# VHH binders against Lactate utilization protein C (lutC): the designs that were tried, part 8

Target 1, 175 residues: Lactate utilization protein C (lutC), of Deinococcus radiodurans (q9rt57)
Amino acid sequence: PLSRAEILHQFEDRILDYGAAYTHVSAAELPGAIAKALGNARRVIVPAGIPAPWLTVGMDVLRDEPPLSHAELDRADAVLTGCAVAISETGTIILDHRADQGRRALSLIPDFHICVVREDQIVQTVREGVEAVAASVREGRPLTWLSGGSATSDIELVRVEGVHGPRRLQVIVVG
Below, E stands for the ipSAE of ESMFold2; O stands for the ipSAE of OpenDDE; V2 stands for 0.75 times the mean of E and O plus 0.25 times the DockQ between their complexes.

## First folded at step 4 (VHH)

Design n16 (framework vhh_lunsekimig_d3)
Fold by ESMFold2-Fast, scan of step 4:
Structure n16 (fold): chain B 175 residues (1-175), chain A 119 residues (1-119)
Amino acid sequence: as target 1 above (175 residues)
Amino acid sequence: EVQLVESGGGVVQPGGSLRLSCAASGFTVSSYRLYWYRQAAGIERELIASISSGGSTNYVDSVKGRFTISRDNSENTMYLQMNSLRAEDTGLYYCAARYSSSWYGYDYWGQGTLVTVSS
């Protein structure tokens, strides 16, 4: 069994291994870390459940109510979401599309995804991750996952009729 | 919106047959790997059959030779032909569509259709 510190280190290692960016910050540092990840990007899709303190005055916040069109989502610079659970042993982050993640198109269409993971959402094993989202599955909620698997980050992504998945991922672990 | 809708469930006697359908709307299935899962009372949801975008199929041993998964990309639908049904085949049958490439993946799930095998 791994210690908590080993679980966090393994998660970082897995995320970096498949080419995603990773930062670990305190709650107070989180808005600054999000702003830094955005860089020159300003048009950011923000699901309704994202805490207001995460947002900075430099953002051009795009709300998905009424729903944004595919073209509008494609023109966004980034999407900011939370997650449902993260699995250390595989470097997997699972979204169940609750309020802080929004409908699936919000995380599939933009090329840049900034995903905030609370430290306490990171579990060691795949089994624990599956258990964490069992209620969402029973409710009929769709799942999206971000995972390194065996594929390399330089493999060309297969596009699914206008849905390509993000080409860049920034993981920010908070807490 | 995106959805998968199962149909074709029902009550059948042991040894009977049923054909399940799963119709997709709001996306095209051709690039997806397609799955049928089964959920029996008191048992975790289990994968029973899969079909790749290229048509390659896989089955759990308990249904191999009795069940056939297929897809019709032009109708945006997948099927499960179930023959020689047994009491232990009773359960909710879910279809799922899965996309995976590089480090990104996602799935869509149906709501389930009930199959009851009883005399």
Scores: ipSAE 0.014, ipTM 0.359, lowest interface PAE 7.1, mean pLDDT 83

Design n21 (from l9 with T28R I56S; framework vhh_lunsekimig_d3)
Fold by ESMFold2-Fast, scan of step 4:
Structure n21 (fold): chain B 175 residues (1-175), chain A 120 residues (1-120)
Amino acid sequence: as target 1 above (175 residues)
Amino acid sequence: EVQLVESGGGVVQPGGSLRLSCAASGFRVSSYRLYWYRQAAGIERELIASISSGGSTNYVDSVKGRFTISRDNSENTMYLQMNSLRAEDTGLYYCATLYSSSWPTYFDYWGQGTLVTVSS
């Protein structure tokens, strides 16, 4: 297998290959990195379970509780989520729609997705990634697989008009 | 220990071709983006070409269509095929990568350079 440093470097390189943006920060730097990614547009949709320390007072936070309409999701500047696991060899991030990721519509409708990946969620191989979400699959949870600026579902391969997935992806790795 | 060693430089006439090699040791190139830089007399060092771990390539405009970067992960080596060489391509060519033994801290690693001279 690859060393840990090689796994992390490969992940960054694969994400950049897909045209997605990438930054690596410490936990203390994370709120600032999120704010920087949002730029002058501060309005961001968050799932109910988003960690409070990720947010700053300068953000116009739209919580998806109760669920926002399609029009509200489409008009937001960005969506901010965590993830379940990230796969280095393909540059893929998997969401299993737990509390810090929210329902599937959050990862499919907004044009800009900011996805926070903890360093320890990054595995080398597709097999390891699948194994990491095995419990979620057993619970009947849907999975969303992110590659570059596009989101796709492993259970729904045909896109409906008006649901296109994010056009932009910013990955923030926190260690 | 991370090491990069260039070879293949030399003297060629305008319109000629050279293939540069960069042999890596101490790490697996398959996981890393690799770079070729050029330093001409009186000019700052310039990024000429890059190749990602996934195989995506980028070139500066002045070499597009003439230079081709490639990698051979099984040989732990990167190449730069240089065709239709011009006098302006004369310079020291360096291979480089960003290596980390302790993520997220990176160190840029450079070879010693190989000289390419295009003379009339």
Scores: ipSAE 0.021, ipTM 0.520, lowest interface PAE 6.6, mean pLDDT 82

Design n24 (from l9 with I56S P104G T105D; framework vhh_lunsekimig_d3)
Fold by ESMFold2-Fast, scan of step 4:
Parts: C-alpha cells; structure tokens; sequence
Structure n24 (fold): chain B 175 residues (1-175), chain A 120 residues (1-120)
C-alpha cells in the first residue's frame, strides 16, 4: 500500500485533475479557509451538524430548519458540508447525508459546494471507501458521490426542473 | 417517508449473473418511470436502464442484450437482471425515480446504492 503522505498527495492530484479547488489546512486555520473560499460576504447554507467554530462572523448563514424551498436553495451562494469518506485513487468524495451534510437537496441544488474532509477520512482504494459507508448503506441512507468540480452529468438525464449538481467544488482537507 | 431500498449486489466472476432489487415505500411506483444508474471508479454516474409506467424499456448500448429491467407494481418493486457480467460492469448501482414533495420541492429520489464487483 501507499504511505499516508502518498495517499494525501494522490487525493490532491485527483481532485485538481477534475478541476475542483483544493486547500489543506490545520484545524485552527479551517474557519479562515472556509471564509476565504466564500470570498466577500456570502449566503451559505449550513446543515445542523456543522460545528459552530467552523463559522466566522460575517457569514450570512442559511439554516435548513424549517426546510428551505428549491428557490431559496438555488439563490444561495454556497453550501458547506462535511463528508462520510474520500477515496484517494479516484478523487471521489462520498456523502451519506448524516447531520453534517444534510438532506440530498442541499448537495444537489446550490452551484458552489464547499466540502470539508478530515485527513483521517481519506482512504486509498474504492473498496476501502465502500467499506467505510457499508453501515450507512445497510441503514438505508442515500449516498451522493462527488467526482470533479462540475455536476452537469447524469443527474440532468432524470432531473426535475431546476435540480442540478454543484457547478463548483472546493475541497478543504483538515488535519 | 419516501424511500428506495436496493439489494442484490455482491461479488461475481466474469460471465456470471446477479439480480438487483429496488423496493419502494411511502409511494406507489405504478405511476412512475423507474431508472437504474451505475457509478464506476473514475467515471461519473450514468443512466443504464429505464422502464416507463407502461413497461417500455431503454438501455445504454454497453448493457443491451445482457441486462433486463423489469417492474412488479403489486410488490412495489423494480429489478435489474444482469447476465454475462464483465469486469467493466463493476460499480455502485442506484435505483431512482422523479418525485414532487408536498411542500413544492422537486428532485430525484435515489436509492442508497448496492455494490457489484465482477472479479476473477
């Protein structure tokens, strides 16, 4: 197998190859990295499970409680989520829609997705990634697979009007 | 409340067969067009098969003649029979339908996915 450093380097290379943005920061630097990714003051959708320390003064935080309408989600500048697992060899991130990711609409409708990945969530192979979400699959949780910086792919083949994947992806690895 | 639950994935040798199932709850499938998608490593999710409420089917070229989509409206379930499996069929298989919610949101309803691995 690859060393941890090689796994992290491969993940970065794969993410960048797909045209997504990538930043690697310490836990102390994470709120600043999120703020920088958002740019000037922006409206950001935040699932209930996102840690409060990740958010900085000046963010226009949109809570999905009660649930935001499609039009409200579409008007947001970004969505901020965590993830379930990330796969280094393919540059794939899997969401199983636990509290720090929120319902599926949050990862499908906004044009800009900021996804926080902890270093310890990155595995080398697709098999390891599938193993990491096996319990979620058995629990009947939906999965979303993120590959690349633009989601104009197969979702559009079966989309209901207005539903699309994020046009831009910013990955922030913390650890 | 609305859920799609997939089953039937597993490990199989090249040339083998698997049958995937997708059980729906919280709505009645008989009125809906139903879809099977797959996602392979390094490839974006692709539509591989669909079946209309009236039973008309469509397939991508790579699975024509090998895969068969079907539905059982009385059991609120759809199936994908996969024959003559190849290594390139390896991937996560999703069932899906289009749905509108009571609060006016519209979006695809996806299953959780079931893994198919074709290996020697």
Amino acid sequence: as target 1 above (175 residues)
Amino acid sequence: EVQLVESGGGVVQPGGSLRLSCAASGFTVSSYRLYWYRQAAGIERELIASISSGGSTNYVDSVKGRFTISRDNSENTMYLQMNSLRAEDTGLYYCATLYSSSWGDYFDYWGQGTLVTVSS
Scores: ipSAE 0.000, ipTM 0.083, lowest interface PAE 17.7, mean pLDDT 78

Design n25 (from l9 with I56S L98R P104H; framework vhh_lunsekimig_d3)
Fold by ESMFold2-Fast, scan of step 4:
Structure n25 (fold): chain B 175 residues (1-175), chain A 120 residues (1-120)
Amino acid sequence: as target 1 above (175 residues)
Amino acid sequence: EVQLVESGGGVVQPGGSLRLSCAASGFTVSSYRLYWYRQAAGIERELIASISSGGSTNYVDSVKGRFTISRDNSENTMYLQMNSLRAEDTGLYYCATRYSSSWHTYFDYWGQGTLVTVSS
């Protein structure tokens, strides 16, 4: 078994290896880190479950209630979500689409995804990650996995014009 | 809303057959490669079958000759015909699309899956 520090270091290493941006901040630093990651991105989709203190006055917040159309999602600059669990050994983040992540389309359509991961959501192994979302699976919740380790040329969705998933991923670990 | 919804699972005896369906809404499947994944007893998901927009298919060896993946673009639906079912085929079956951005690979399993139980 790895120590807690080794688990965190491995997670960072895996995320950076597949080309995503990474930062680790304290809870007090989180709103500033989100604002910095957004930069000039003004139109940010914010699921209903995102804590209000994470948001700054400079954001043009697009709420998904009532649900945004496909065209509206495509015109957004970014989406901000939390996650269900993160897996250190593979650098994978799993969304189970609870209130702080929103429906699947929110993390599929915009070009920029900012994903907040609490330090205590990071587990060492794939088995532990799957166990962490077992209740969501039993409830019939959809899952989305963010992973860069096994990109292959047979993934054809990206070839469709206008549908290529986020081109940028910023992971912010808080704790 | 953009989603895939699985159906058709159930309980069957060894040697039985089931047909799974995956209905898409909020987007058109015709230009996408479509996948069936299986997850047994909480272990990591296994890709078992795929079908390209052109109809080319691929299968993992353990299901080759027993399972048939197909698509109906006019109904925005894909299928998995499962014959000669075995106890080890028990699990949650998910339909999915996969994609890669320039920064990461994304796997979207869209739905909750449909449960297949092969008893005894």
Scores: ipSAE 0.013, ipTM 0.258, lowest interface PAE 8.2, mean pLDDT 80

Design n26 (from l9 with I56S L98R S100Y; framework vhh_lunsekimig_d3)
Fold by ESMFold2-Fast, scan of step 4:
Structure n26 (fold): chain B 175 residues (1-175), chain A 120 residues (1-120)
Amino acid sequence: as target 1 above (175 residues)
Amino acid sequence: EVQLVESGGGVVQPGGSLRLSCAASGFTVSSYRLYWYRQAAGIERELIASISSGGSTNYVDSVKGRFTISRDNSENTMYLQMNSLRAEDTGLYYCATRYYSSWPTYFDYWGQGTLVTVSS
């Protein structure tokens, strides 16, 4: 078994290996990190469960209520979500589509996905990750698995066919 | 506690080959991105190669096609295979990694360096 520090380092390295961007911040630094990741992007899809303090006045917040059309999602600059659990050994992030992640279309259609992962959501093994979402599975919730390499290749192929998937992933881990 | 130790440096003729090793102790390398840096006399230390925990590699342009970085997680060691060596490859070679001591605090760990001299 890995130490906690080794689990966090492995997660970062797996995410970077897949070509996604990564940053580590304290809770106090999180709104600034989100703003920095957005850069000049303004139109941001924000699920209802995202804490208001994470948002800055520079954001044009797009709420998914009533649900945004496919064209509206495609025209957004970014989507901001949390997650259910992250698996260090594979660099996988699982969404169970609770309020801070929203429906599946929100994480699949926009070109830029900013995903906030709390430090305590990162587990070492795939088995621990599956155990962490067992309640969501029992409730009948859909799951989305984010992993860089294979997902990025599939997204590129889908994009060529005129169907979108996220081209960029920014992971922000908060302690 | 955490330590990186380079070995394999030496004197070699232009066009020759060397293999550098970096042995880690006090932590398990399989979880870490690993780096090779080079420090030539009078020049700032530069990143020349990296390898992710998953095995993806990156190289500075001047060594692409000549150097190969690799890792052996079972031996807790990383390597730099250096082929077609040139006089400008002369320098101290350092291995490095980033270690998190307590979230979000981290330290960059460096070996002591191993000297590579390319000369007749």
Scores: ipSAE 0.075, ipTM 0.518, lowest interface PAE 5.1, mean pLDDT 83

Design n27 (from l9 with I56S Y106R F107Y; framework vhh_lunsekimig_d3; at its last look DockQ between E and O 0.06; V2 from the best seeds 0.00; counts 0 for: pae E 11.6 > 2, placed apart)
Fold by OpenDDE, look of step 5:
Structure n27 (fold): chain B 175 residues (1-175), chain A 120 residues (1-120)
Amino acid sequence: as target 1 above (175 residues)
Amino acid sequence: EVQLVESGGGVVQPGGSLRLSCAASGFTVSSYRLYWYRQAAGIERELIASISSGGSTNYVDSVKGRFTISRDNSENTMYLQMNSLRAEDTGLYYCATLYSSSWPTRYDYWGQGTLVTVSS
């Protein structure tokens, strides 16, 4: 098994390998990191379970209560979520769509996804990741597995972005 | 203790081939992006190839199609297969990585280098 430091480094490298953005900050630095990631983006979908301190000045917060239409979701500049678990060996983030993540549509329709990952949510192996979400599966919760920004490969193995979700992914590890 | 040790350098004629090795210790190579650099006499060190922890490779244009970077996780070793060598490939070749013992502290680690001389 890898050391904790190696796990974090592996996770970072895998995220970057997919072409996603990555930053690691302290809890105190997290709001600033979110603001920086947003850049000129202002209309941000914020699930109900997102902590208030994560919200930034100038953010036009869009709540999903009542549920936003797909058109409204598509007009958003970004979505801000937590995660259930992250896997370093594959660079995968798993959502189980609890309160800090929102329903699945929130993670699929907006073109920019900012995902906050706590250090203690990062595991090394796929097996550990599956075990971490076993309870969610038993509860009948949907899972979304993110391995970088939305992309696929054509018959010539050329990477194409924007096929299955947000084309832009910003991962922010906090700890 | 983190260490990188290069080997495989030597003298070769133009058009020849060499295979460089970078033996790593003190860390797991599959967790880190590794790099090959080279430095010719009187010239700044240049990045020539990289391999991600996931196995994705990148090359500088001058070596594309001729050099291949690879890794053997079981041996904890990175390689550089160099084919169709040219005089301008002459230089000291280094392997390197960015290592983090604890966030946010990171360190650059370099090997001692291995000399490649391409001459007729």
Scores: ipSAE 0.719, ipTM 0.878, lowest interface PAE 0.6, mean pLDDT 92
Fold by ESMFold2-Fast, scan of step 4:
Structure n27 (fold): chain B 175 residues (1-175), chain A 120 residues (1-120)
Amino acid sequence: as target 1 above (175 residues)
Amino acid sequence: EVQLVESGGGVVQPGGSLRLSCAASGFTVSSYRLYWYRQAAGIERELIASISSGGSTNYVDSVKGRFTISRDNSENTMYLQMNSLRAEDTGLYYCATLYSSSWPTRYDYWGQGTLVTVSS
């Protein structure tokens, strides 16, 4: 059994192994951390459930209403989402596509994904992560797994259609 | 308390091999990235190898292919297998980690060092 601090250390280390960027900030520091992660990027896809205080006046916010085309999503500089749960032992983040994540295409097509994870969303084991999204599964919601884990043969299908998931991932843990 | 204790250093001929060990106590190494540093006379301490909690390894170019870092989480121990040793590998070898009992605040923890001498 790992302590809470060890669970958080393991999560960071696994995310870094994945090749993703990682930072941990307080709630007050979060808008600044998002802005810093964006750098010179301005065109940001923002799902409806993202809190307004996370956004800065420098952003060109792209709303998905009416739904953005594949070409518009591909031309966006970044997408900003929350998550459903994060799993420390694998460095996995699960999206169940609720309001703060938006439809699946929003997290798959743009090349840069900024994902905000609340500290209390991080669990130790895959079992705990699956349990955390059990209600979403029962509702028939799709799941997206952002993970440094095993590659599947289905990656070729995604790539053939020009849909692969972000080449860059910035994880911002807030708590 | 957090402790790292190195062992396995010694005198070896060029082309020889040594295995360094780093025994950890006071924390669970399986959750932490672990490092080997080397300090030779007249130069600053340099990072030569690292191993993540997930097992991913990195090496400085001068030791790549000759040194292997590994961990045994059940023994709470890290190793550095050094093969094809050269005179330039002579130095004091330290294991290290970035520990925290109150995340995200972290502290560097170092072992005492173990001396490796490669001489003809």
Scores: ipSAE 0.176, ipTM 0.604, lowest interface PAE 3.9, mean pLDDT 83
Fold by ESMFold2, look of step 5:
Structure n27 (fold): chain B 175 residues (1-175), chain A 120 residues (1-120)
Amino acid sequence: as target 1 above (175 residues)
Amino acid sequence: EVQLVESGGGVVQPGGSLRLSCAASGFTVSSYRLYWYRQAAGIERELIASISSGGSTNYVDSVKGRFTISRDNSENTMYLQMNSLRAEDTGLYYCATLYSSSWPTRYDYWGQGTLVTVSS
């Protein structure tokens, strides 16, 4: 098995392979990194479980309470979430839609997704990833798998799926 | 223009050592993952080593303990120190970087290669 350093490196490699943006920051740097990833975007969907210190005064924060309409989701510039677990060998991030991620529509409709991954949420193998969300599966929670790996090294295509699923992904690893 | 230029290849006896360099121009390497690949005759290119922007290294089993990848960001250069060379290490050695400036498209940049021949 890989060391922690190798797991983190493998995760970065896999995320970059499918064209997502990647940065690794300390907890103190995280609010600045989120603001930088947003650039000039203002309308950001922020699920209830996102820690307040992550947010800066420049954001036009959209809460999902009461639930945002599909029109409001479609007009958002970005969504900010945490995750349940990430898998380095496949470059996969699993959402189990707890409070820091919100309902599935929040991650499907907006074109730009900023996903915060703690270092301790990154495991090496798919088996470890499934174990990390076992409670969520037993509760019947939906899972969303974000992955961009290609079956061949000569063809690395990410397809546009209409207005569902993000076309842009920023991964921010914290720790 | 992004350019990677390998140097330091040559002929060496089994058990010998060789140090390859990869000089970058048209960009600054400090924020990028850097890779060494090799290609033996008739074989697809294979990754042999990589180094992250933060200096973390990874190696395939066949070179682990014999090869060392390093980077000097101030000189915009990456290196591969190859020790205990074997005939099976003969091949064309490439440096590369992965770059993504468009979602979801990835762009890779490759050098032209430097030849390493391990023979008596």
Scores: ipSAE 0.005, ipTM 0.182, lowest interface PAE 11.6, mean pLDDT 80
ESMFold2 (binder alone), look of step 5: mean pLDDT 79; pTM 0.780

Design n28 (framework vhh_lunsekimig_d3; at its last look DockQ between E and O 0.02; V2 from the best seeds 0.00; counts 0 for: pae E 20.8 > 2, placed apart)
Fold by ESMFold2, look of step 5:
Structure n28 (fold): chain B 175 residues (1-175), chain A 121 residues (1-121)
Amino acid sequence: as target 1 above (175 residues)
Amino acid sequence: EVQLVESGGGVVQPGGSLRLSCAASGFTVSSYRLYWYRQAAGIERELIASISSGGSTNYVDSVKGRFTISRDNSENTMYLQMNSLRAEDTGLYYCATRYSSGSWPTYFDYWGQGTLVTVSS
């Protein structure tokens, strides 16, 4: 098994290899990193479980209560979520759609997804990742696997009417 | 409950063969694009083969001519026939699917748990 440092390096390599953006920041730096990733984008979907300190004055926050329509989701500049677990060997992020992630549509429809991953959510293997979401599976929660750019292009070939995956992913690891 | 289960992994000598299976439950594979990935210890997971719902196949160069992906929709199962195995083929093998059609999607990017293949003397 890899050390924690090797796991973080492997995760970064896999994320970058798939064409997603990657940065690693402290908790204090996190709001600035989110703002930097947004650039001039302003309309951001923010699920209810996202901590208020992550948000900055320049964000035009969109809530999913009441639920946003498909058209409203498609018009948003970005969605901001946490995650359930990340897997370094594959560059995979698993969403179990708890409050900091919201329902699956929030991650599938907007073209830009900013996903915050805590260092302690990164495991090495797929088996460890599946074990980490065992409680979510027992609760009957859907799982979404984010795998980066090459997987995104294949997803586009099999899209259902009116739904497409994100074209851009920014991963922010917070320690 | 949606599930993908790989099987058929094991220990084999160089030059040998294995057949991996990926059994799906909770959905019907017939409309899905199906994939095999592998991961060796300490290195990146690699897509190695895919097969469309219509049977069109793709392979990475390192396995072309040695591996064959196939599907049996009547058994709700995908296979990977692995011939002329080499030490470099050692790793954990995963199957995966992508939803190809239907109404509001509920089945994107499902992965199996993996089956271990070890090629050694």
Scores: ipSAE 0.000, ipTM 0.082, lowest interface PAE 20.8, mean pLDDT 79
Fold by ESMFold2-Fast, scan of step 4:
Structure n28 (fold): chain B 175 residues (1-175), chain A 121 residues (1-121)
Amino acid sequence: as target 1 above (175 residues)
Amino acid sequence: EVQLVESGGGVVQPGGSLRLSCAASGFTVSSYRLYWYRQAAGIERELIASISSGGSTNYVDSVKGRFTISRDNSENTMYLQMNSLRAEDTGLYYCATRYSSGSWPTYFDYWGQGTLVTVSS
């Protein structure tokens, strides 16, 4: 088994390897990290379970109650979610669509996804990840598995202006 | 003891070559993305090259085609092959496990002490 430090660094390595953006911050730095990831983007879909302190002034918060249409989701600049569990060995994040993630459409339709992962949600192996969501599976909850896809070609050295593929993912690990 | 130790620096003429090594002890590098940084006198430390655990590499434009980063997980070591060296390549070269754009706790970050490269004729 890997040490905790090795698990965290492996996760960063895997996320960066498939081209997603990555940052690791303290709880106090989290709202600032979210704001930085958004840049000038204002229209953010926020599921009901997202803690209010994560939200900064200048966000045009889009609530999904009542449910937003597909056109409204497509016009959003970003969606902000938490996750159920993250798997270090594959760089995979699993959503089980609880309150802090919202329904599946929220993570599939917007072009930019900011996903907050708590440090203690990161497990080493696929088996541990599956075990972590076993209750959600028994409840009949859908799962979304995130791995791959990036809009930024030089993500680990320099964030450059440019248009790339359809989906951007920013992972923010907090702890 | 957890440590990164750089070696291979020295004085070389313009157009020459050097190979830097970064040996890790007290932890296993195979799970880590590894980085080379360079710091010239009076200038902020600059990220110049990286290598993923799977071997994918990335370079800053000023060294592309001249420098090659590589890793040997069985020896717990990372390398930087530097060819066609220029006066502006002079500086302290550091290996690290840290990407500098985020907050990363120092107890999970490992930095070497640096090795000096001087390009002079």
Scores: ipSAE 0.200, ipTM 0.605, lowest interface PAE 3.3, mean pLDDT 82
Fold by OpenDDE, look of step 5:
Structure n28 (fold): chain B 175 residues (1-175), chain A 121 residues (1-121)
Amino acid sequence: as target 1 above (175 residues)
Amino acid sequence: EVQLVESGGGVVQPGGSLRLSCAASGFTVSSYRLYWYRQAAGIERELIASISSGGSTNYVDSVKGRFTISRDNSENTMYLQMNSLRAEDTGLYYCATRYSSGSWPTYFDYWGQGTLVTVSS
C-alpha cells in the first residue's frame, strides 16, 4: 500500500495524464482556487449542497430548482460539484449525485466541470473506491465515473476529446 | 530517503546504442512522473523524455524515434534505450522526479548524480 503522500502524487499525475487541470489548496484558499479555475466563466451551475463560501462574487449562480432544461444546462459556462470518492491508481472520480453534486445531467451536459475533492475522499485502489460507494449503490443512487475530461481513442489509439460529457475538467483537491 | 542512481553511460560510436538505468529508492516509481534530462558541455540542462505514473511517455523532437523511456515497477527502475546515437547526444544524463514526503504544499526536485554518454568516432 502507498503512503498518503504517494497516493496524492499518483492521483495528481493521473489527472494530468488525462489532460485535466489539477490544483491542491487549503480550505481557506478554496474559494480563490475556484475563482481562478472559472477564469472568464460566469454562469455556473451550483448544486444545492455546495457550501456558500465556495461561491464567488463574480459567479452568476444557476440553481437546479426547478430542474434546468438540457438547453439551459448546455448554455452554462461551468458546473461546480463535490464528489463521493476519488481513486488514485486510475485517477478516477466517482459521483453518487448527492446534494453537493446534483443530478447526473449536471455533470454531463455543461462543457466545463470543476470538481472539488477532499483529501480524505481519495483512496488508492479501485476496490476501495467501490467499497466507498457501496452504500450509495444499495440506496439506488446513480454513479458517474470520471477518468479525466471526456475522451475516447480511435483505432490508432489516438485520444479524441469531447465525445460525451465535459471536455474540460478542473480537479481541486482541498485539505 | 529518496535517491536516484543513474548507470549505463559510456563511449559509443555514432549509430551505436546504449541503455541507461535509473534505480530509484525511498519512493514508489509507479506513483510519480519520472524524467530524463541531459546536459552537454556549455549548454543548459534540457528535458528529453518523461514517463508518467500510468506509463504515458513524452519526448523532445530531437530524440523521437531513437530514444525509448520505460519503467519496471517491480525493480523500481526507469530506463532509457538510446538507438542511432549522434555526436550531439553527448552529455551527462540525469534522471529526476518531483517528490513530497507529506509536507504539502512543499515539493522537492530530486536528481541523480548523472551518467556520462559520449558519442564519438
Scores: ipSAE 0.662, ipTM 0.858, lowest interface PAE 0.7, mean pLDDT 92
ESMFold2 (binder alone), look of step 5: mean pLDDT 78; pTM 0.775

